# VHH binders against q6dbn1, part 9

Target 1, 243 residues: q6dbn1
Amino acid sequence: MRCISCREEYLPRNAGTCKECYVEAGETEEELKREIDDLKAKVAFLRLSSSLDHGTSSTSRSFTDVVLIASEDNAGSPPIPAHKSVLVSRSPVFKAMLENEMEESLSGTIKISDVSYDALRTFVYYLYTAEACLDEQMACDLLVMSEKYQVKHLKSYCERFLVTKLSPDNSLMTYAFAHQHNAKHVLDAALSQIVENMDKLTKREEYMELVEKDPRLIVEIYEAYLSKQVNTAAGGTSTSKTS
Key: E = the ipSAE of ESMFold2; O = the ipSAE of OpenDDE; V2 = 0.75 times the mean of E and O plus 0.25 times the DockQ between their complexes.

## First folded at step 4 (VHH)

Design g11 (framework vhh_ozoralizumab_d1)
Fold by ESMFold2-Fast, scan of step 4:
Structure g11 (fold): chain B 243 residues (1-243), chain A 123 residues (1-123)
Amino acid sequence: as target 1 above (243 residues)
Amino acid sequence: EVQLVESGGGLVQPGGSLRLSCAASGFTFSKYAMYWVRQAPGKGLEWVSEISSSGSYTKYPDSVKGRFTISRDNAKNTLYLQMNSLRPEDTAVYYCAAGSWRPFPTSEYFDYRGQGTLVTVSS
């Protein structure tokens, strides 16, 4: 009844000002929650670093022993310091690379020529914290990196994100992307959406580009559509639509 | 590991020829459109040639059209660039790159890129 911040709610116009105070309080609460989440992530990162010091070097503190460099064209991106033990424990590819006395293990430098600095930094942060802030471009970049370095959980996380961004307008290109990267969950979701909207397939500007550069993808779409037509008569799981 | 390893670069006189090779491993090469891109000293990346996953479609910028030929051997996971009538302005590090299908706008064209091979055209 009574607005705590305004103290009294007598007139109809006063209800508006109390709502404004409520909105401001809600925004402050949301900001504080984000700050708490940020602090939790920082604490988790510090705990991971401390645990690695105790696990890998119980008699002395361990500093970073490798640097990763994003080789962007003349970008001069700063090197990203890391711990070999973290990379090895999180990625079987880094494990093979660093345990087999490759140049990277001997020099203490890993050059990754096919990624942006932001993607590499986010990827390394994920290896330490199991957290990543995704937008559409970052989800795609990290999915590629997760496949390259065989980080299964990150690949699944990126696939789940990309499925939430599926639309009729992007489904053809999402299918093509998922097919290249063996992203099974995204691929199946995108293909299902394309097949449900086959009348729009040839209307996409990307259709002709795919026909030129990767015609097998288009053939596979038509084969899936034909298979669905045949199997629909035989029955199967009914598709439920969101109410 | 995903690897693209270029070879065949070197010093050549103007008017000469070189054949670059790119050995691909760790991914399904036949699923990718492939590119040759180059970076001259002090300049950004420049697209040089493009080939479809099957090899049936190729594309070149006017600067190299008629002089360069891209080809691929999917059985051997190898990409080639035949460079004829080389000019001093062709001097660059040449990179093999695997094309990317992206569902959202991006400044990146490539999922994978090699470490490059230096081509110097000078008398």
Scores: ipSAE 0.441, ipTM 0.745, lowest interface PAE 1.6, mean pLDDT 80

Design g12 (framework vhh_ozoralizumab_d1)
Fold by ESMFold2-Fast, scan of step 4:
Structure g12 (fold): chain B 243 residues (1-243), chain A 125 residues (1-125)
Amino acid sequence: as target 1 above (243 residues)
Amino acid sequence: EVQLVESGGGLVQPGGSLRLSCAASGFTFSKYAMYWVRQAPGKGLEWVSEISSSGSYTKYPDSVKGRFTISRDNAKNTLYLQMNSLRPEDTAVYYCAAGSYRVFPSGTSEYFDYRGQGTLVTVSS
């Protein structure tokens, strides 16, 4: 047999990997485990107390100098206290907003439109702790906020979550969402899912809605499908002496 | 300056009809999807109707479907809501709103960048 890693010949008793590659893999695993433990310790050290921390500190609400308000039409959301220093450190958009003598910097109030109180609260908590519990709705809301406020790690975290939820039934709407919010990783995964299931595209309830509202998006799907067909046909003619 | 001005509200008896208008200015009206939303006394905002930028696609919740018709005139920068067979539960302040709706895997969510001052509709005998 050949080693699947180094492609050198080895005795079959080594279960698909030569002894040398097996030892290297074991050494890499132990090194990665040590790296993970070190990173966990660093994250714990760098974690900040949030005004939203559940009973962890009486001082977590101390010295807040800004409030964020979910500015929905249904006015009634409580303000979320925060620290300008944390917001500017985590987001270049908040940095620009708060350092350039904008009204938000002078009034101490930041209004954020088209976001629920729960999503805004979770977003702010993430800026302090790098922790967020996601379901599909929260992942979408936080992805939108992470793009708007340029919080790259949160965007990547939400994208990874949404990719795990992709199915033939939601791929068209997930593609539209990703396209609207420049979520490249989700966009590519959703497009691949759609192209693999093109026979279902026009049968989706959402198809005609997207044709009307975002026709270029539908054109891009057909273009991707045609490109795949051309590339697949060209690849098929390059069969290396196989039946 | 973005401005939305609703008009056409008033007092009407159950079974009656009203036509609401919304005059838009300060933005390229023909590029935006438009919405009607309402707020009944002591309640939250309720989506009432949606119309695409071209006017070719409209959507309604079951509570008003078949009774309300949304339309637009892009040449006049005006949005309309024709309300027929009005019921006491239709009593609310009606707002027109503009903005891009957001698409989610679970459906579409409204994103209101602009909202008008509202017009009161009272349905009572």
Scores: ipSAE 0.011, ipTM 0.262, lowest interface PAE 9.3, mean pLDDT 79

Design g13 (framework vhh_ozoralizumab_d1)
Fold by ESMFold2-Fast, scan of step 4:
Structure g13 (fold): chain B 243 residues (1-243), chain A 124 residues (1-124)
Amino acid sequence: as target 1 above (243 residues)
Amino acid sequence: EVQLVESGGGLVQPGGSLRLSCAASGFTFSKYAMYWVRQAPGKGLEWVSEISSSGSYTKYPDSVKGRFTISRDNAKNTLYLQMNSLRPEDTAVYYCAAGSYRSFPTGSEYFDYRGQGTLVTVSS
């Protein structure tokens, strides 16, 4: 066996690497762990600065000048304290809302309807830190919020995540979602996946649902498929019978 | 600014009729499936009707099927709910809502946008 790092031969007892490269990898791992711990400490500090403490004696909390409230089906979610300056700098929609003497600017309260507390908190945290922990549901919720509040980088981040979750089984509904929210990167990736599996399109449970609810999307899929066939024929060894 | 503004609610006797309207602005109304949902006093949110973006597909739960009719006018950015044969159990705040497709449609029941609601009271 050859060492995967230095390409020198070694005994196979060392899991595909020589002893020196294994030691170097362990030292790099320890350095990365220290960096992770340092970043965690910095994130904890930022979380403490943004958190709602019991009472009003927190100096960090005394600098918050607005609260956001998630208005879900159950109500009762705690308000999320924030800084107008951060919201305004990160979102042109919040800038318009807070700088133009709108009701939200005067009341110091922004009510966001039909969003989960967790999604709203994660969204606000992203505005402060440029970081968000995503799963499929959170990526969809934050993509909608990033479109609504015009946070372009968050939208791109959510799109990249959703592309990694594309499969033949979810591509049709992902295409519909992306089309509705102008998520071009996800849209193009989902469409490519559908076109590569056209023989299965009419066998999807969601196919008839989309034919009924949004037939234009299905027409666009067939048009994309035909366009790909024409382009494949034009780029292949077939005679140029395109006049 | 996204706005959904409901109107047409009020007091009506059992067996009566009401027509609700929802004026939409700040988003591309014609791209969204639209919903009417209601919340009765002390109860959770209940879905009462669905209409596709084009208006060609509608769906209702058994509790209102045959009594309620959802419709839309994409040129006017307006959603309607015609409510006939009203019953005391239809008393609720009625919300206009806009929802999108999800990559995992068995997920969240949250709508992308929802209005402030209009109160419908069915009582003698």
Scores: ipSAE 0.018, ipTM 0.467, lowest interface PAE 6.6, mean pLDDT 77

Design g14 (framework vhh_ozoralizumab_d1; at its last look DockQ between E and O 0.76; V2 from the best seeds 0.00; counts 0 for: SAP .681 > .668)
Fold by ESMFold2-Fast, scan of step 4:
Structure g14 (fold): chain B 243 residues (1-243), chain A 124 residues (1-124)
Amino acid sequence: as target 1 above (243 residues)
Amino acid sequence: EVQLVESGGGLVQPGGSLRLSCAASGFTFSKYAMYWVRQAPGKGLEWVSEISSSGSYTKYPDSVKGRFTISRDNAKNTLYLQMNSLRPEDTAVYYCAAGSYRPFAPTSEYFDYRGQGTLVTVSS
């Protein structure tokens, strides 16, 4: 039969793969298993750190020297032990907080009053691994945290994810959110989607909410729409108009 | 760093008044609708007042309407809550919160930032 990978004919042993491709696949499988084991070790380390007693020194376990606490969560949420060196290297805000004799530096505890446990844990995992599993809500949570702690790469990563989730149904609120957080790429993409669907703008339940709470955002949308219509009617952005 | 710092809490007798302040820094205060929320001992968070980004629209629950007044000074990045005719049931930790326009939030009221709170005790 034919090898499904290299298409060389061989005897039909090794389940449809020739000996050479089978060996190469086995080597790749072993390398991937090793990578999975390394990632599992990182996850186990974070889980061990997260299970550390709130009142116990983090320096006695895995040499963690700081604890982060998500205070929006109930009493069931565990503290997240971490390393000051990791936080400092990944965030200039944590660097300022931990190196300048702030209360957090002296106590070894960082209390964050406006974040869920899941968001904080995912954020800390990103600081250690540069990886985060995003859904729409988590992307928004992490974008806010990336602004607060000045983690530029995470903000860009979240913006790229959010742009892929844009639809006419969510573009108005995505625009408002991006405007609050100076998320320029999401802002521009959301605005473009809104002006392409202007006939639906006033039919959104969120429209009246923004008219009441932030009317300038609605004015900016209409101004962008008018600007686009003027440019479209003129046959583009041509500035060679004479007399 | 983003900070919301509440002040003005304390012990007051029933019928008394307090003015709470919230100093905001590290974000563009004028882009946010602002909220006061409170948490009484052993209870969940309760919304107390809302103010639009410009200050032109305010909203209150019936429990405090006519007694509490929310206001803001965007030039000073400061939020205020004037509390009059205080009752023992108003005893709570009061939090300053910045409202979020979340496109995927499960609720329409969502906060990007919240302070550490200031305790108000109304006791006779």
Scores: ipSAE 0.601, ipTM 0.820, lowest interface PAE 1.0, mean pLDDT 81
Fold by OpenDDE, look of step 5:
Structure g14 (fold): chain B 243 residues (1-243), chain A 124 residues (1-124)
Amino acid sequence: as target 1 above (243 residues)
Amino acid sequence: EVQLVESGGGLVQPGGSLRLSCAASGFTFSKYAMYWVRQAPGKGLEWVSEISSSGSYTKYPDSVKGRFTISRDNAKNTLYLQMNSLRPEDTAVYYCAAGSYRPFAPTSEYFDYRGQGTLVTVSS
């Protein structure tokens, strides 16, 4: 039989497509599903909650009504203009800050501490577009900001990116970072990688650093490692009885 | 909202003592290494003390070693700095800061959060 997709001859056991084409089609389908889900999430994120109820008449207009300023150490950084309505819609923290008669709401100035101008600019841009150009450092910075300001969509975006950058060499520090910022997906991925490479990683300087500074993390790592070892041992004994 | 609020600063004579406190809120305090940093007039930020998340590890620069003691109470979300044998050169705004690991810059310490600071003036 000839494959409907590649027209190559394949063994009749496959329903209309060769094994390779079938696998490729499956992979494509999964990719498309992911893309669709991502798009849906993006659309949902960008949907401005029409809650008209925020009495500040200025929120509906194209005019900026708030500026964000990066930390004092960058005395030369320009303010980043934004709309309160956008900030409030994207972040519960900004909502709380701006709905309350806090100094920030009255002054129209929000000071963001311990963030670079570039990170802040990228963060604000993301709030408007759900897009960001990420490198590893930017992803970390934005993840921290997303946690601080409870921007879930951004946090997920950063986590996904960081998972793609995960390697045995950075797994320990990534785990520690993820643990601090409640990045569950990154944490799980990093932990998995650590457990798989435990013999190598225990010899690294980063490991010794964590032993000294955060021994609780090391305990968690070993718990996971032991669990995996026990499960592997249990699975190996079941296969030997059937031969 | 994340907040770090320093207190305990003031005017003290050389050889005197002060105890600084930092009240933390809005984040999981017990997951972070905490730091005291200071900025003297016309100078940059200087690291003064470090304590691990559990409190089991502490580190000091030579400039304050033996004189300053950092401690924390995770149940109270509070960081402390006991400063003894104060010197005029210790005059600065003291900040409480929360440190974060960075997977791609392991040698660099980053502060995710920092307070507004408390002024310590050591003068005769």
Scores: ipSAE 0.754, ipTM 0.901, lowest interface PAE 0.5, mean pLDDT 88
Fold by ESMFold2, look of step 7:
Structure g14 (fold): chain B 243 residues (1-243), chain A 124 residues (1-124)
Amino acid sequence: as target 1 above (243 residues)
Amino acid sequence: EVQLVESGGGLVQPGGSLRLSCAASGFTFSKYAMYWVRQAPGKGLEWVSEISSSGSYTKYPDSVKGRFTISRDNAKNTLYLQMNSLRPEDTAVYYCAAGSYRPFAPTSEYFDYRGQGTLVTVSS
């Protein structure tokens, strides 16, 4: 018999579709469902809050009303104009800063330290568009920014990117980075890579440096590794022979 | 929300001492290796001390070794730099900084957070 979709021969089955083609269609449906959920989250993130008091000042309603400055990174970097309504809609931190008549609300200037101009530009662009062109370093910079300003949508975006770039070679430092920034999705993925490659990773200089500089991370890695070994031993006790 | 605030700078005579403090808030201080870096007028940033997240490992460049001591109090979220036997070449703005693990950086150290700095002037 031949499958109507792929024309490969198979054992008899109703519907005329081989199991392989049927599984493939289900996988495509699952991918589309994930894309729909991602788009719904993006739309929710971009929604402008109707609770904001637009235009309480008539002269500022049509122009940008705040600037962001990458301070201490480049003294000559240009200011980045923005709208308070966008910032407060995307970030609880900017909401608290700007709605409660703090210094930044009154001055119209937000100084952001320890960030390059390029990272700040990309961060602000994301707040307006929910898009950013990432490379490995930018993803780390924006993840740190997303933690600082509590922009959950951006944090998730950076985490997904970092997981796609994860390899055994970068897993240890990715784990340490994710641990610092409470990036649980990246943390779990990196830990899995580490425990699957323990025999190679424990010989690296970066592993030895972590033993010296941050042994808490090493303890957590070994606890995860030992938990895996205990589960393997419990699941395989009937197959273990000593004689 | 994230803040690193340096204090304790000022004018001091050669051979004198100062103790710098850095109060941290808005992040988990105990997860970060901490650094003191300095910038002399017209110069780039120079690393002057490192302390591990637990405080068990410290490192200094030869220019300050034996004269400067870094310490931290994780319960108070505070970093310290004791500077003794100060010299005119130690004149700089001193910054505290929180070190970053970076998975894709080849060998450079990056800081997630840096303070605004405190000026230390050792007289001419």
Scores: ipSAE 0.506, ipTM 0.784, lowest interface PAE 1.5, mean pLDDT 82
ESMFold2, look of step 5: ipSAE 0.468; ipTM 0.777
ESMFold2 (binder alone), look of step 5: mean pLDDT 81; pTM 0.821
ESMFold2 (binder alone), look of step 7: mean pLDDT 81; pTM 0.824
OpenDDE, look of step 7: ipSAE 0.737; ipTM 0.895

Design g15 (framework vhh_ozoralizumab_d1)
Fold by ESMFold2-Fast, scan of step 4:
Structure g15 (fold): chain B 243 residues (1-243), chain A 123 residues (1-123)
Amino acid sequence: as target 1 above (243 residues)
Amino acid sequence: EVQLVESGGGLVQPGGSLRLSCAASGFTFSKYAMYWVRQAPGKGLEWVSEISSSGSYTKYPDSVKGRFTISRDNAKNTLYLQMNSLRPEDTAVYYCAAGTYRPFPTKDYFDYRGQGTLVTVSS
């Protein structure tokens, strides 16, 4: 067996790596854990309010200067209190909205169209903490919101989650979604999944829908497939190693 | 930055016509399927019409089929709804909305929606 890191042969008990690489990997793991702890502490330090924290007393002083309202939800959904300074520092769109005397800045109320209360609350919590619990629905909703409000890190986080959920049965619609939202990481992963399963492409009802609604997307898929076939036929598939 | 601004609403008599417009900015309009949705007083949102990104495909519910026509001008980033043979039950706030392709089964929600324009059909 060869070590997956240095390609040296190893004893079976070291499971996929030689003893020297095992020690090095352990040291790297400890360093990464310290960096994660440091980043978590920095995020915690940047929190200006615990009013969005479920464990925080609702009787505590808020010092909030803006409220966000989900317009998709019924009248029973509560406003979400926030700080203009946090919104402005996390989103250039909120910065433009709140610093240029727009109606949101003057009224102290931001109405966000076509989002659920849960999605909006999770989005605002992310602006304070850089943390969010994702399922498939939430990842899509927050990806759209991250593009609209230009929150790059949240977009990347949602993209990584969506890539883990890719399958042959959702890859075509994932590709279309990613194309609309300039989600490059998801787009590339979905395209690879489609190209690997081209024999199944025309058998889906989504294929007929996209041929009708966005035929250019289908053309791009065929162009990518053809490009891969030409490169493969030439014996030109190579895995590049980055230093 | 993303904005959808509806216009053209107003008071009309039963049997009359109105043309609604929606000016879109802050996103790539030509990549989005567009919708008109409405909300009558005391009712939920109701889908009214759909148009594909290219404009080649349109869809309507039976309640407005043959009376309403959706169209778009991608060069002007503008969506239109031509409403003919209006009925009192068409009274609602009409919203311009941008749809997206969702990879997982969800409710039919929209990525972006405008502020709405009021259409009142009464004598």
Scores: ipSAE 0.326, ipTM 0.625, lowest interface PAE 2.0, mean pLDDT 80

Design g16 (framework vhh_ozoralizumab_d1)
Fold by ESMFold2-Fast, scan of step 4:
Structure g16 (fold): chain B 243 residues (1-243), chain A 123 residues (1-123)
Amino acid sequence: as target 1 above (243 residues)
Amino acid sequence: EVQLVESGGGLVQPGGSLRLSCAASGFTFSKYAMYWVRQAPGKGLEWVSEISSSGSYTKYPDSVKGRFTISRDNAKNTLYLQMNSLRPEDTAVYYCAAGSMRPFPTSEYFDYRGQGTLVTVSS
């Protein structure tokens, strides 16, 4: 057998690598594990959590100076207390909003349209902690919010999650979603999966929806497919013997 | 900063006409299918019209088909709704909304929605 990392021959008992590469990989793993643990401890030390706790009134000792309110469609949802300094440091959109003496700056209230209370609360929690519990719906909601408020780290986090959920059955709509939100990582992954399954494209119910809503997306898919075919054909050219 | 700002609402008599406008900023307007949706007092959001990103396809529910016309100007980032032959049941707050194209069935709503403009149809 040949070691997969150094390509030296090895005894089978060394679990698919030579003994030296196996030991080296184990040492690297332990080093990376210690570094991850150290970084986790540092992040935990820097976290802000008290301002997002339940049951604290506006007259509390939390020293919040702004409240965020979910859309009127979620009337009766509690306001989310926050700190202007945190919002401004995480989002250039909040910075512009609060520095330019807009209505939000004057009232101390930020109303966010077409967002659920749960999505808004999770978004604010991320601004304080860089943590969010994602499911498919929350990842999409937070990706939209990350683009709207220009929170690049959250956008990247949501993109990585969405790529793990990508399948042939959802790839067409994932491509459309990623295209709308300039989510390049998701866009590229979804497009690759569509192109690899082109024979199924026109059989999807979503195909007709996209032809009507944004036909340019379908054109771009066909163009990508043709480009791949042309590049594959060019690379497959066999050359007769040369002297 | 993402903004959708509606204008053109007001009080009109039955049979009258209004033209609504929506000025969009802070996102790539030309990539979105756009909607007009309305909410009558005490009711949920009702879809009124849809237009594709290019403007080539439009859709209407039977309740407004033939009376309302949606259009867009991608160079000006503006959405329009021409409302003719207005009826008392058209009384609602009208919202401009950017359509969501999401991969999962549980994520069905608009990505962005404006502040709304009130349309009152009464004698």
Scores: ipSAE 0.438, ipTM 0.746, lowest interface PAE 1.9, mean pLDDT 81

Design g17 (framework vhh_ozoralizumab_d1)
Fold by ESMFold2-Fast, scan of step 4:
Structure g17 (fold): chain B 243 residues (1-243), chain A 123 residues (1-123)
Amino acid sequence: as target 1 above (243 residues)
Amino acid sequence: EVQLVESGGGLVQPGGSLRLSCAASGFTFSKYAMYWVRQAPGKGLEWVSEISSSGSYTKYPDSVKGRFTISRDNAKNTLYLQMNSLRPEDTAVYYCAAGSLRPFPHSEYFDYRGQGTLVTVSS
């Protein structure tokens, strides 16, 4: 066996590294974990979560001056109390909405369309704490909200998560979703996945739906594929070393 | 008023077939993606099938793929689920739901949901 780090041969009792590289990697890992723990402690110290923790305390809602409501029609979702000052400091869209005496600023109520109560609650919690637990669906919901309300860090966080969940089975719909919501990092990753699996494109159940709904997306996929073929052919030109 | 009314549920023997229908009213049916979701006794909601607004795209989880077929008739505002080769594990209340297409369908989020129809698979 060879060490992955230094390429020295070693006894195969150790996982993929020689003893010296394994020890050095462990020391570096321990130092990084210590830095992460320190940063987590600092973030926890700065948290504003007391008024939004699962809505279990009525007293923690004291002095809220705005209410957010999810527009899910078949669920009597509870309103989410919040502070205008927090919304304004985290989102330029909420800032424009609340500072320019819009209807929402006058009524003290903001209705958010096309979002579940759980997604809206998680989004608002993120504005207070910069923390969110993501699964595939929550990442999509929060990506849409972060784009709409211009919460750049949350958008980047959701995009990184979604890229880890890309597969040939979901890449076409992920591409369409990313295109719709200006998620360029996810868009590029999904497009690469599709181009690598072009032989499966027309066999996807969602292919015909996109051809009918937004043929531009399909054209863009074929154009990207052709561009990659041209660039690959050009890059394959051998350089001769003749002296 | 928005209404989704399911029908076609009942008792069926293992290996049998059932066809569920969902009559939609109060919204523009042809503009919504439609879903079937189910809730088995003692379990949470499970997504069963998805169909695009035009009917050209359908999606199924592995648990029902090849056995269940979703379809729609936009002229009649009706959604269908053809269930073949039914198993005892398919016993559940089946709900019709409306929403938007997403890369990861979520069984808990829909714009509209019906009251459900019970399907019992037993001998």
Scores: ipSAE 0.028, ipTM 0.328, lowest interface PAE 5.4, mean pLDDT 78

Design g2 (framework vhh_ozoralizumab_d1)
Fold by ESMFold2-Fast, scan of step 4:
Structure g2 (fold): chain B 243 residues (1-243), chain A 123 residues (1-123)
Amino acid sequence: as target 1 above (243 residues)
Amino acid sequence: EVQLVESGGGLVQPGGSLRLSCAASGFTFSKYAMYWVRQAPGKGLEWVSEISSSGSYTKYPDSVKGRFTISRDNAKNTLYLQMNSLRPEDTAVYYCAAGSYRVFPTSEYFDYRGQGTLVTVSS
């Protein structure tokens, strides 16, 4: 018998999908759900004038009912006008803040900590359009915000971008960053890169910083490396005892 | 709740000195890298200094190198910034911040930031 997705041969009683194809189908379903949310946001945006684009006139800010401010008080950073309905539809965190008559809902102002004006503007623009221009800095900033505000599609988009920027030189800190912000795809990719370059691990300046700050991450790296060595020796089945 | 409370700011003449303090609570201070960042009126955040969790590593940008000294007391959960030879361009609100991991050489991430303390350097 063969897996109906990857066409790999399996026993007749298991005719259907292999575990890898089943996991991949689940990931595809999650991706499609994120695309549906993005399309819903675009439909909602098309019903309203874009008041949040950097180059739009002040008149395009009509009908906004909330203002977002980067956390540096009102000094120097302009407020970002938005619609509560868009924020609520895109983020369960904003939904909780705005639907339950929290301080932000009553004041009409949301202050967001530890974010630049450019990152906040790009984040809000993404909530309306499902589009964002990423560089290394923006991808990290938006990943942190997407985790905090639970914007799953943006998180996945930023993770895909960050995986393309992985190198032996940044993999250790990328692993630590991904672990801290629950970025599973980046974490798995970074760990693989570290294990491939294990001979350089202890020679990096970042190694000692992580040993002092979060030694469990270093232990996890060594455990993953040991597991790979056992499997590479063609003796590593996870459920059977080794010789 | 994580709290970072800065103090020690004020008005000082050019060439003067100030010592800033930051009292940390609600997290394991000794496990975090700590930072001082500043924001001049109408400008963005500028990194001023960095110290490792143990205090064994410190780093400064050229604009303050040799004038500012960062230090920490892990027993007291307190971060310090000694500022000497102050210049008018050092006028800013100074924030302490608990560090996240830096991924790229040009990137910095802060998990927590305080409310800030104003430093005005004027004749």
Scores: ipSAE 0.061, ipTM 0.375, lowest interface PAE 4.3, mean pLDDT 77

